# Miniprotein binders against Probable L-asparaginase (ansA): the designs that were tried, part 18

Target 1, 322 residues: Probable L-asparaginase (ansA), of Deinococcus radiodurans (q9rrx9)
Amino acid sequence: MPASLPRLALIHTGGTIASRPSPDGRGLTPQTPPALPGLEGVQVSEHQPFNLPSPHVTPAHMQQLAHLIEQLAGGHDAVVVTHGTDTLEETAFFLHLCLPAGLPVVLTGSMRHAEEVSWDGPGNLLDAAQVALCPQTAGRGPLVVFGGDIFDARTVTKVHTSAVDAFGGYPGPIGRIDRTAAGPQVHYFARPEPRPTFRPVTLERRVEILYAYAGWQGEGYAGALERADGLVIAALGTGNLPPELLPLIAATDKPVVLATRTHAGPILPVYGYAGGGATLVEAGAIPASFLNAHKARLLLLVLLNLGASREDIRRVFTQGVF
Below, E stands for the ipSAE of ESMFold2; O stands for the ipSAE of OpenDDE; V2 stands for 0.75 times the mean of E and O plus 0.25 times the DockQ between their complexes.

## First folded at step 8 (miniprotein)

Design A9 (from XA with L23F Y24F M27L E38R; at its last look DockQ between E and O 0.70; V2 from the best seeds 0.00; counts 0 for: pae E 3.4 > 1.5, pTM E .668 < .8)
Fold by ESMFold2-Fast, scan of step 8:
Structure A9 (fold): chain B 322 residues (1-322), chain A 80 residues (1-80)
Amino acid sequence: as target 1 above (322 residues)
Amino acid sequence: SKIEVTVKGESPEELRKALWEVFFLALKHGAEVEFYLRGDKITFTIEGLSEEDAERIAEEIKKLAEELGLEVEVEIRREE
């Protein structure tokens, strides 16, 4: 390998991109990852810290991946991670919180497996590698590349169970990659933003999510609060809950973060009825800004494992410093 | 330029307020901040600073630590 070529670390963690039908007929199982196709003039190193369907990936695995990426920094110009799509957005956000912005990191996967017509794996992998190696990608933190779109780790979400263009989120992609006769063309619609890097040593503190529904009166709240060090509630609209939750939230010193079950938009504490967002924030609840419930959970998990108080956590969420 | 700060105290709980005050001070100046908490020590690394901003932030951190009654060590690293 010539020493003057760009150096790419390719890290495989599992998912449909590496899956094939089992000969025993038990559906799709983890198999050999795909080769990186059509990328000339690049030195590639390959790594496989684990090989799991993404529903089996835990924050401990995400931290293991973060440590591997840090070990590869200094020997590589960019990193690509192949990952199952179901929790890819959570791994991307965990890496966003826990890695400095210096080394380009791009996550990708596929919706179709290698034996399906129009397998999207090789195209997504090539796009991810080219985005990761693009100079414009530096300083942006971990990104998700899928179907030619480039997504920010803070906002990307899987919006469809089976479509090949399964990823979206509000406000949508922050960039795009196109393949042309002149080579790959990467365009970003947003500038890199300065951000902190959080470095918890342990992840022993627990965070649970509760989902609000019409008629919910706080069922499950007390049990979750006993088990966890903090809670996230996927609330209604701009951050509203039934009146039964107001005295419960007021009575705890543990952090309770309000996210929304709505597809897009920030938490806004504007309603003053009992259980309205303004009353809940007054009682000590913490608005999740624009983060969805599972990303708010990861931020809360990281902050609790750093020893942050409820007031510290409130400042991080409300000032958008993540 | 880069600043490395170590703050010492009796326990992680005692150092928590100092940790977050230093963290928010650095973010106010648009800096990239990393930190590690271990036992009775907190180590900060602040990056993305001009030499002038690094000197100013280092002085503000030392003053903050003195106001909180904590032992602090601050090192400014310049790179070429």
Scores: ipSAE 0.048, ipTM 0.597, lowest interface PAE 6.4, mean pLDDT 84
Fold by OpenDDE base, look of step 9:
Structure A9 (fold): chain B 322 residues (1-322), chain A 80 residues (1-80)
Amino acid sequence: as target 1 above (322 residues)
Amino acid sequence: SKIEVTVKGESPEELRKALWEVFFLALKHGAEVEFYLRGDKITFTIEGLSEEDAERIAEEIKKLAEELGLEVEVEIRREE
């Protein structure tokens, strides 16, 4: 019997890859999604649950996307998601938290629109599809493919606002795809770590992010703490704050997660001055490990919606397995 | 082996506590854990476990639930 053709689900969500100048002159807006270029011998189904600029994507949209992917999984060998680049790393990380391990899911987008010189959309989309269908991709969970680089959803971040190689982060890509006359070549430089899958039914809990800066005296903290079920602070360096934040963090029973505004590296609670990471952790703050603030927010959001206590949340972040 | 755990508690707080303890126990064994908001079931898979090891882990989970005063159902599914 002829081997059944591989089955790819292509899910479009909007973003620059679908964007064109608006006929009304208001600027670029998501419109018709891109076609998958020249992939022969693959059965493709196309889906569009929404068409949004990525700044309009919410955790509720991410959850809707997760459910759609799960529904499609039984009838497909791989899934590709096209997405806007501004929040792509957040959607990828949410899917990393909420989808079962082993499901081949690849997110991609573009930094150029279809009418620009050297549109990067078709190349990224073809790369994403070929990566997703590669047998070596199985078991790695959600990945981001951009500019031929393959990224882990936990570590990838947007590092440039306008460059075509806009994605990176520490430690960098975990693989590479290149095309030759002989076909696509996929190489991996790392293996996946074990991870849990979280399945919250609702995302009603609220998590806000505060951003630390020189001379910050806790402005906005009280209001955020009143409104939210938990907080993330993008702290200085290894998780240090101005001294004014120490008594504020000590006074709450809500989870306060310390992340860093620094581009790379973990929280290290070693400084003992007032507002230093050691004093903040002693006061009850939770170190975010290597997660940036917006990813730490998503993890905290998921855990809170699963009924996790502050201590449960502390244990999850401390163990560093997510 | 795949282990499915259902916990029944007298209160939502006790049930929550038990589920999270089972979650952390599963993680210690390197299991892929699925955790549901329904608050009654955790499923985890540990690859390459012998039947004996799966049974041991199941007993650890049962013991933990008993110590917490909770009813637990553990199902072990063999890899075909």
Scores: ipSAE 0.539, ipTM 0.838, lowest interface PAE 1.1, mean pLDDT 90
Fold by ESMFold2, look of step 9:
Structure A9 (fold): chain B 322 residues (1-322), chain A 80 residues (1-80)
Amino acid sequence: as target 1 above (322 residues)
Amino acid sequence: SKIEVTVKGESPEELRKALWEVFFLALKHGAEVEFYLRGDKITFTIEGLSEEDAERIAEEIKKLAEELGLEVEVEIRREE
């Protein structure tokens, strides 16, 4: 019997990579999934669990996607997911939390559509497929490949609204793919890390995000706390808030996670003035480590749906075990 | 080596406490952990362990379940 060819599952979810100008001239609309440029010696199956612009994607869609990937794992060597770029990093992080690291899963998208002269869809797709099938990718969990850069799902973020190299993050990519005369070359600059896999059955709990700004006095906090099982606050700098938030955070047993509105960097709760990060943590707030607000929200959502106490949640975030 | 564990319980609170205690116990030993709660059962898999560590952790899990009055099934498998 002959050795079977590598099997790649290509999962389309929508976004600019699947969009074209509508015939009536009213803008881009999701239509037909993009074609994968040819790969020699690879069997490709195609799947489309949903076809959405990424602002329409929800955690329930992300869980649906995770379940499909699990169903495909027994029959495939790798998975590539196409996704709109506005929430791609959230889906990548959700999959990172909820899928075991063994099966390579690579997410990508495009900043340009198929009718633009130099659209980036085919290159990103081919790169994603080649990274996903590269032996060194095994065991790393879900990755984002964009513009030749390979990103960790925990740290990748969209850092520009329109540039073709729109993805970055802190500390930056963990690898590259480049094409040479001898073929694709994949290099990693970071080692894979052991991590837990979280598997909530439902996503019924609610997590809301509040955004801090100069002069914020807690507007919206009471309503958000009332509606939610936990909060994330995109705080100032290293995790600081106006003084009015300190007694509000102290008064609740619900988890309140401090992320930063700053583009990059971890929470460092070192300031002791009222509302300084040290005072907030002493009052019960949970520093988000290096996660931005919307990724911290996804982790908190998953932990709440697994019945984690506030102390369990604090330990996960503080120990960085995600 | 990997440990496969199923814990059953009648109290959701005790079941969730057991889940998180096992989770942090496994991570203390540098293990990879997959877990979820479904109905009256917790299922989790602990991977990336030496044979010695897997046996030690499995015994700690059985002891913890006994102290909590929970029904547990624990199996150690060699990874290939």
Scores: ipSAE 0.347, ipTM 0.748, lowest interface PAE 3.4, mean pLDDT 87
ESMFold2 (binder alone), look of step 9: mean pLDDT 75; pTM 0.684

Design B11 (from XB with A15L I18A I22V L23I Y29H)
Fold by ESMFold2-Fast, scan of step 8:
Structure B11 (fold): chain B 322 residues (1-322), chain A 80 residues (1-80)
Amino acid sequence: as target 1 above (322 residues)
Amino acid sequence: SKVTIELRVDSPEELRKALWEVIYLAMKHGAEVEFYIRNGKVTFTIEVNDPEEAERIAEEIKKLAEELGLKVEVEVREKE
């Protein structure tokens, strides 16, 4: 009977897709999740480990979600997660690091709530389910599906505060889903890549992010180092900082990862002036490769909680093997 | 056809050393790596598509374990 039907786990975590205007007029609040759009020939199970606006989602919630997905893996062919859009890219990347690639996992959400004209929730949810169930999706690990685009967890980012097509990243989507008279069509532009799966038991180690600006002299650095086990700095351009940061980075044994506040592109340690990327890397800073600051933070958090040494952390980041 | 390589180590310190070196070795060969703890031992699982490559990886892991002074058991299985 049910053995011939694909099995989909639908996991709701909250966000605008599950939000409605509050009866007291205080704006949007978490509510009952939307009903799954009609799918022929699919057995669906539904789960709700939490129901939070995505700014309230923490790495501990992401780990809870990863544990639930692993529990569901033996009984399901694919997983879809509905999530708020503000930290969706962080949850997707955490799952990428902590789940094996074999089970298809697709995250989605919406920019408009259920009472708005042209609510994007049902369309995104249907697209996510169809992508998750597509045979070509197997082996790709967690993906984000939004507005018909399919994004890699490592590169996807929310690029607009209010646009319905809010997600992007460089080089952009790795695939697309289109609805045709013959049914849904999924096209992938890239092949899946092998990677390790990281499995921290605890997330007690702390990582903080500092944001560089014109005139920053390292304000907040010492305090962050006292509290945290590692730091990420959203640096300037290809990975450059003011000269004051060079001796500070040289003096610590804690990992300091250089990301960039620039929208896209990798860290390139090419500048040799004091505080230029080459001098910072020589002093012990770790380039974040192509990861933005908040994804670099999650990778560093996972590695520190696995007891990785500073040199192991450097190898993972610089070789881009995550 | 995929081949699974399973490693067992007896201590958290040995796990820490083995984890990072095994991950780098497996990724050099294009393999996916997982690890878990079962029955008081830590097991690594490495999946590769070529049985000959799996044997080469197993030999490299055994040499790496000897260099690190680790007690390790390596099992190679073809995945169904």
Scores: ipSAE 0.000, ipTM 0.355, lowest interface PAE 12.5, mean pLDDT 82

Design B14 (from XB with E13D K17R K28R)
Fold by ESMFold2-Fast, scan of step 8:
Structure B14 (fold): chain B 322 residues (1-322), chain A 80 residues (1-80)
Amino acid sequence: as target 1 above (322 residues)
Amino acid sequence: SKVTIELRVDSPDEARRILWEILYLAMRYGAEVEFYIRNGKVTFTIEVNDPEEAERIAEEIKKLAEELGLKVEVEVREKE
């Protein structure tokens, strides 16, 4: 075989990894991309479809990023995306839903900016590039690499507002990368899983999230249902709501997905009191499986924009075929 | 026909100092930047369709390098 170099696409989207203090003193703004990682023997192409703090990233930007990655797939062996950490888990999950698992895609970012002594950006970028180029990464779909941990897009979440080891999620990382004297070492704890891909053309359909709390009686439900094509409710425990929600859910033809405000664990429709998970599912509510509310929102958004039926949506969520 | 601008820098640290400027410049012209590291040296490659744009980009790179106090080699080649 010819001795061609591996080809890596670096895609910069913004965030703290590309931020510096503003000259006007208004805090951190998108300024510069991360430093070159010093990776030898790799051909790197660089792209910047947008440069935004991650709270400004929308599903439309996520779709733009997915299209760029598909365009780059035929000319590259791997892709690394730098992204702000606040919505990184949502972008990662959107890419997981919309991209085939063939091309390795790794997302990373940083908690500290370039002028901080302990800037984590270069280390995370180098780790991400090495994971993306590792042969064992093939077939795993989009991954998040942060602080030496490798996370699955379906379960990764930002678990701390300010720690440099900010990412986690249950059950935790699916692998690790360590820098050793012999070079980088990548270890995966599980095999790649086959999964479908979803390819909506537009994202015009809307999905809103409602958050249940002690004493909530469905305030905001009617207004959200009027604006949106589907709803996600971050429910209590294993998927329980107050009794007022039962007739409201039964009366709508729009999909209502039950996620949980609990940190970990799946929706289990086991309680039979009025508003208990079993009664809500019988009324037509769709359990979100293990997805948190904002990831359940993205899956529902994608499915609605594909024109999926309520039954198709239920099947995808309940059978975990994503 | 495609025209390639190649920029060579003697070290990764020097390349880091000009990386953002090269990336931003290429994006202003709708061009993509590829870079390659071997034996501690960095090569940036920018491909454009217009020879006049290639010459403008090359001159802008030379000016940026001078402003940053960096020694760089810049070549414009037609793709064979």
Scores: ipSAE 0.000, ipTM 0.183, lowest interface PAE 19.6, mean pLDDT 83

Design B17 (from XB with L23V Y24F M27F)
Fold by ESMFold2-Fast, scan of step 8:
Structure B17 (fold): chain B 322 residues (1-322), chain A 80 residues (1-80)
Amino acid sequence: as target 1 above (322 residues)
Amino acid sequence: SKVTIELRVDSPEEARKILWEIVFLAFKYGAEVEFYIRNGKVTFTIEVNDPEEAERIAEEIKKLAEELGLKVEVEVREKE
């Protein structure tokens, strides 16, 4: 094989992109993964570590995928992962935390299956492959490519249940890919950011998420804290909770991370009433920075499984080094 | 060309004192940093593009370890 010929690893994990209507009319079931559309001058290797609907993907599966990507790194210029869209953002963020930024990794999927009019699978897959092989993608870590948009793993989120352009996240995409007569054009709006790589051996530590609502007084907190090694709370606004949570958070040595149920924006510990963010942080709560609750859970899970102390965890979240 | 800095610490207890300082130092220099725990020892690997920058980082790590009362092994290697 010529030294100038790029090598792409294509990893299939499941999802709508690989789904077909059931013969029994019971909706969609996993089937054979789609073939990469004609991409000339590229050598493709194909892999399938698992084939699951993304709601069935666990952090253990994400670690299995990370291990496979590390094994493929020495023989490939880029990696593309096809994944179900429901937890794609969590897998992308887990890979962001656990893989070096040097090997381009792009995740994609589809909202429509192959028998639907205007199936988005082949276009997303081709776009993902072309982004992954683009020299400008180097050093950016895992990215999500969907509908021509390129997203950072830390901020990308599924913002719609059924729209074909289902992915977003504030502040939005970090780049785009467009197909032109001269070939693919990739444009990035931001520079690559350096970051640490975390390599936990096991993922045995447990982290649970609690969701705050109007009238919540901490129901479920004690039970979750007893089962888990750390907690994430999807709090209100900039990181506020009812006053009942203040003494509960103050009483535990386990890390409690404050995320927000708000769609975008950072945790800001500015309110001084009982249960306001400032009082919770003074009591030992850890602000999640810009991370949504489920991504904050993955970061906390990884740090706990590395044996990080509560103060180490606080520094990572508060200084934004991830 | 790439230059790697490898740091080894004898125990997880000692590594905890310096872990995040090394991570923040590498981040400050725009460097890739990895760490892992194996057989009770912690290893850090930092990659930079400039050999002079690698030597500066290694010196800052040694100084930080001394200030924290920790014993660490530091090696700098050029990667082709």
Scores: ipSAE 0.000, ipTM 0.449, lowest interface PAE 11.0, mean pLDDT 85

Design B18 (from XB with P12E R38K N39D)
Fold by ESMFold2-Fast, scan of step 8:
Structure B18 (fold): chain B 322 residues (1-322), chain A 80 residues (1-80)
Amino acid sequence: as target 1 above (322 residues)
Amino acid sequence: SKVTIELRVDSEEEARKILWEILYLAMKYGAEVEFYIKDGKVTFTIEVNDPEEAERIAEEIKKLAEELGLKVEVEVREKE
């Protein structure tokens, strides 16, 4: 073994990449974490703060993971996290908000388990490690690597339930990794963007999401607002709701963030009919920019737990300081 | 090499008054910003690659603190 090697922290959190068929016949359960594929010339440390299917991962677990990464930062050149795919985009975005951009952090997982034909776990792990250790990755904050694509934590989303290239988002990937005869080639299409780091101590403040549908008249709004310290509404199109929501949003001093149930694109408060995005923003709603509802929820959760005022929250979302 | 601007504020309540102004300032300069709470004091750390840029940021922070009536300590330090 050489005396001087890059240092990689490999953190396992669970998911299909670590899953095996259950002895009781109830499908797949979390098992032994996968080993890093043969990446010669790298010093690897391994960690497992938890081992959960990703639907069981909570913001408290995401914060635990962020603290572990901070502890590892001084002793490592890069971090790779293996994670279940169902909430991977939420964990990636939470880490984006709560970790400095300087240490390369790459999240990955798999769509197929180890006993399936063409298991994608080892390839995704190798790609993630090579991206994380690539000098051009520095300063980009947490990234998701999947199927050879490199995604920004703010925009990546799981776009398919079962495809091996399940991750996407708009805009698409910020880069790619390809395996060539000359070795791995990492290509970035975008420059690193500077951003703040948020450091909440607790996550006790609550944020709920409401989903708009044709015929919704605000059912569930009052109850959610009573329980929560802030709300996110997955609205229609560019940020539109039925007219019943306009006086409800105008009447609260709690932050109500307007996201969209649309697959891609930003909130644009351009419609002036009652319940149109322009009227909702005038009434006090906060546009989520390009964030989907669950990422907008995480940003709002972090800001509320920092004690941010409604005006502070509005400025973060509207000026894109995340 | 990296230069850090460290801002210390005597309480969480006072830090909340300047928090978002510091975040916007960091974005303006393309700088990384962190903050943490220890022993009732709040520390903001802003990292940039240019010492002249760091001095400009420190001066803007001092002006913001004066406008908000806050007592703050600002230090610029070279970091390897």
Scores: ipSAE 0.000, ipTM 0.321, lowest interface PAE 13.6, mean pLDDT 84

Design B20 (from XB with W20F L23Y Y24L)
Fold by ESMFold2-Fast, scan of step 8:
Structure B20 (fold): chain B 322 residues (1-322), chain A 80 residues (1-80)
Amino acid sequence: as target 1 above (322 residues)
Amino acid sequence: SKVTIELRVDSPEEARKILFEIYLLAMKYGAEVEFYIRNGKVTFTIEVNDPEEAERIAEEIKKLAEELGLKVEVEVREKE
């Protein structure tokens, strides 16, 4: 008589959580993945599609990870992914776009390695597994769990280079997990919302990001536009650029998405001066809603590789339905 | 949650042509759409609580496929 035990897939991709000091003294290198403690009565399968520092993770790796999760869906109740923290938010958002709601997926990592005092790896991993297996997690899509906070893939971002509570994003967590004498307690502050799932076959279409700064006159725009099928510009404030960008954006049929270099808040096309957001949108630019530049890049990359029209791309970004 | 509409399309390229229309249709009925790509075929799944809504969605999907010149298989399954 088999027991009805939960089945968890644990997928290791690398990062500080699986790292230790290099024997040559040159810093941290990927090593054996951490053990998963405190999950008595859970059936765990372990997988390692790659083992990379997160700065080496590409959208192709993210797609490989998505394919593995789809293969595991028929045999598991939940998935936990351990990942390096530098691009974790990008992998989480790619999975959000490309995986169906249904199978709970939680990403986590650590800021400290196993030999550091107060290593955060085991706690984050246990929290992630308990969140993934929690019934209230159903239908929420991929989530990031870090330091007891539960984050939405669309808004989570690494806000600090070295703090153990390195993840945030506006408006902040959508939930929390606490360890109590009665066991884990999971509390969500928001309900799951309907969203489309996108599934490109290939990722051959290219998207580049340009960063606006005081005195920028569009340097690099022409070269990026020649190489790429779409562009994201991390613009100023609510989506404003210098006047030199207005005729450049008006002249292209390729999608140009306006994100902001500001830490939080939506693109609002309200300024009517030359290069102001209203003039750029009138010229054909697409506002990125609340997405930061690198997440806007991933959404645009996915849509272009699906063969979406510029009007379809505009609708997805403008309506904020992703 | 009680009734699932499954739409099968022969290729990812063909699925891309109907992707947005299926998404918009599901949103009209307050339902979510899931994609699965396996063995070169794409399966869309839409779950709803009302069997009559499921039949209407299936008919609208068949009509959309005809308009786009796509060959699709649509199945409505009661989940119990």
Scores: ipSAE 0.000, ipTM 0.193, lowest interface PAE 16.9, mean pLDDT 83

Design B3 (from XB with L23Y Y24E M27W E34I)
Fold by ESMFold2-Fast, scan of step 8:
Structure B3 (fold): chain B 322 residues (1-322), chain A 80 residues (1-80)
Amino acid sequence: as target 1 above (322 residues)
Amino acid sequence: SKVTIELRVDSPEEARKILWEIYELAWKYGAEVIFYIRNGKVTFTIEVNDPEEAERIAEEIKKLAEELGLKVEVEVREKE
C-alpha cells in the first residue's frame, strides 16, 4: 500500500510575520499570514484561533492554543505555530507545561515584516515546518526555531530587541537546521528528556513578578501579595535579596518563588547573610531552578490553578522536572 | 503503540495526598504524566510504550493508594 503524505497543522496567532503597513499609514497591523514556500509532499491544514500582537497574548490565549493543538493531534503528524516574538518564549513554555511531548510542536515568527529587505518570515516558517516533520524531533515537546537554531522551550529567551537572530538562552540552541543541496539537515545535540504535563481547567489564580534592584527594600511587595495568590521575585545573583525581605517572606503563607535577574544559571541558596538565598529558602521561599522570572511565573500559575500546595510547588520547582 | 494508565480520584483534596507520589513514580519510569481537574474529579494519565511497565506502574499506584487510605480507580488501556 502507498503511504499517506505527512500532515502538518499550521496555526497563525499574529505578530510581525503576519504584519504589513496599515493602509491608513498608522504603523504595522495584523494582515494575511505568509504561505509555506518550498514545502513539497506535505498535506497542510491552516488555523487562526486569534490574530494578536504578542504583547496582547495572555495565558488564557495560550490555553486556547493548547486546546486547539490537542484537537489537531489525532489528525496531524506535526504542528507549526507562527507567533509574535515579544512573548513567544512564554507561549512556548506554557505549551511545554500543558502538552504531551509526543506530538512535534514548533513555534516561530519573524523580526522583519514582509516589505522589509531580507524578510526572515518565510525562511523561519520553512525551517520550522521541516524541523517539526523531522523524525528526530519526536518526544522533545514544544520547540522554538529561529534563524536556523532550534531552542528548548524551558530555556529559550529573546535576547535582543531588533537583531534578526534575536533568540538565545543558556546553554543556547539544542539543535540546528541547515539548508543543503540534498535538502534540509536537522542536527540535535542532546536526547529527548521525559517530563510531566500539567492540565489546569481554569487560570483564575494570579501570580505577579517583582524586580529586585540595588537599594530595593521590598517596595511593592505588600500590594502585590494582597492582589496575587503567589509571587515571583527576580532576585540578585544566585537568589539573594536585601535583609528587609527576609521577615516579609517568613510572614506569608503564599508561595514566593525566587528567580534571578541574572541572564543565566540556576538559583543556588548558598549565602547565609540576612537576605542571602539560604536564609530566604529557610524562611519558606522556593528556588526557581534555572527558570527566568516570567517562565517561573507561568509554572507557578499552572500549579496554583491545579490546587497544588506550597510543598507540592516547592517539590516541582526544586526537582527541576518540567 | 502507547499504553495509558488512568488514575481517578473523587476530589482535588484527596488527589493532593497522592499527587506528588504519582509524578515521582512516573518520572522514575521516564513516563509522561497528565494531571487535570474536571467536574470536581481529578484524573492522572500516565503514558508508556511498554505494556509490562504499564502493569507494574498500575500495581504500584494501587499499593500507594492503599497505604494512604485513598479510594482510587485505576485503569490500563492500550491505544491501537
Scores: ipSAE 0.000, ipTM 0.362, lowest interface PAE 13.4, mean pLDDT 84

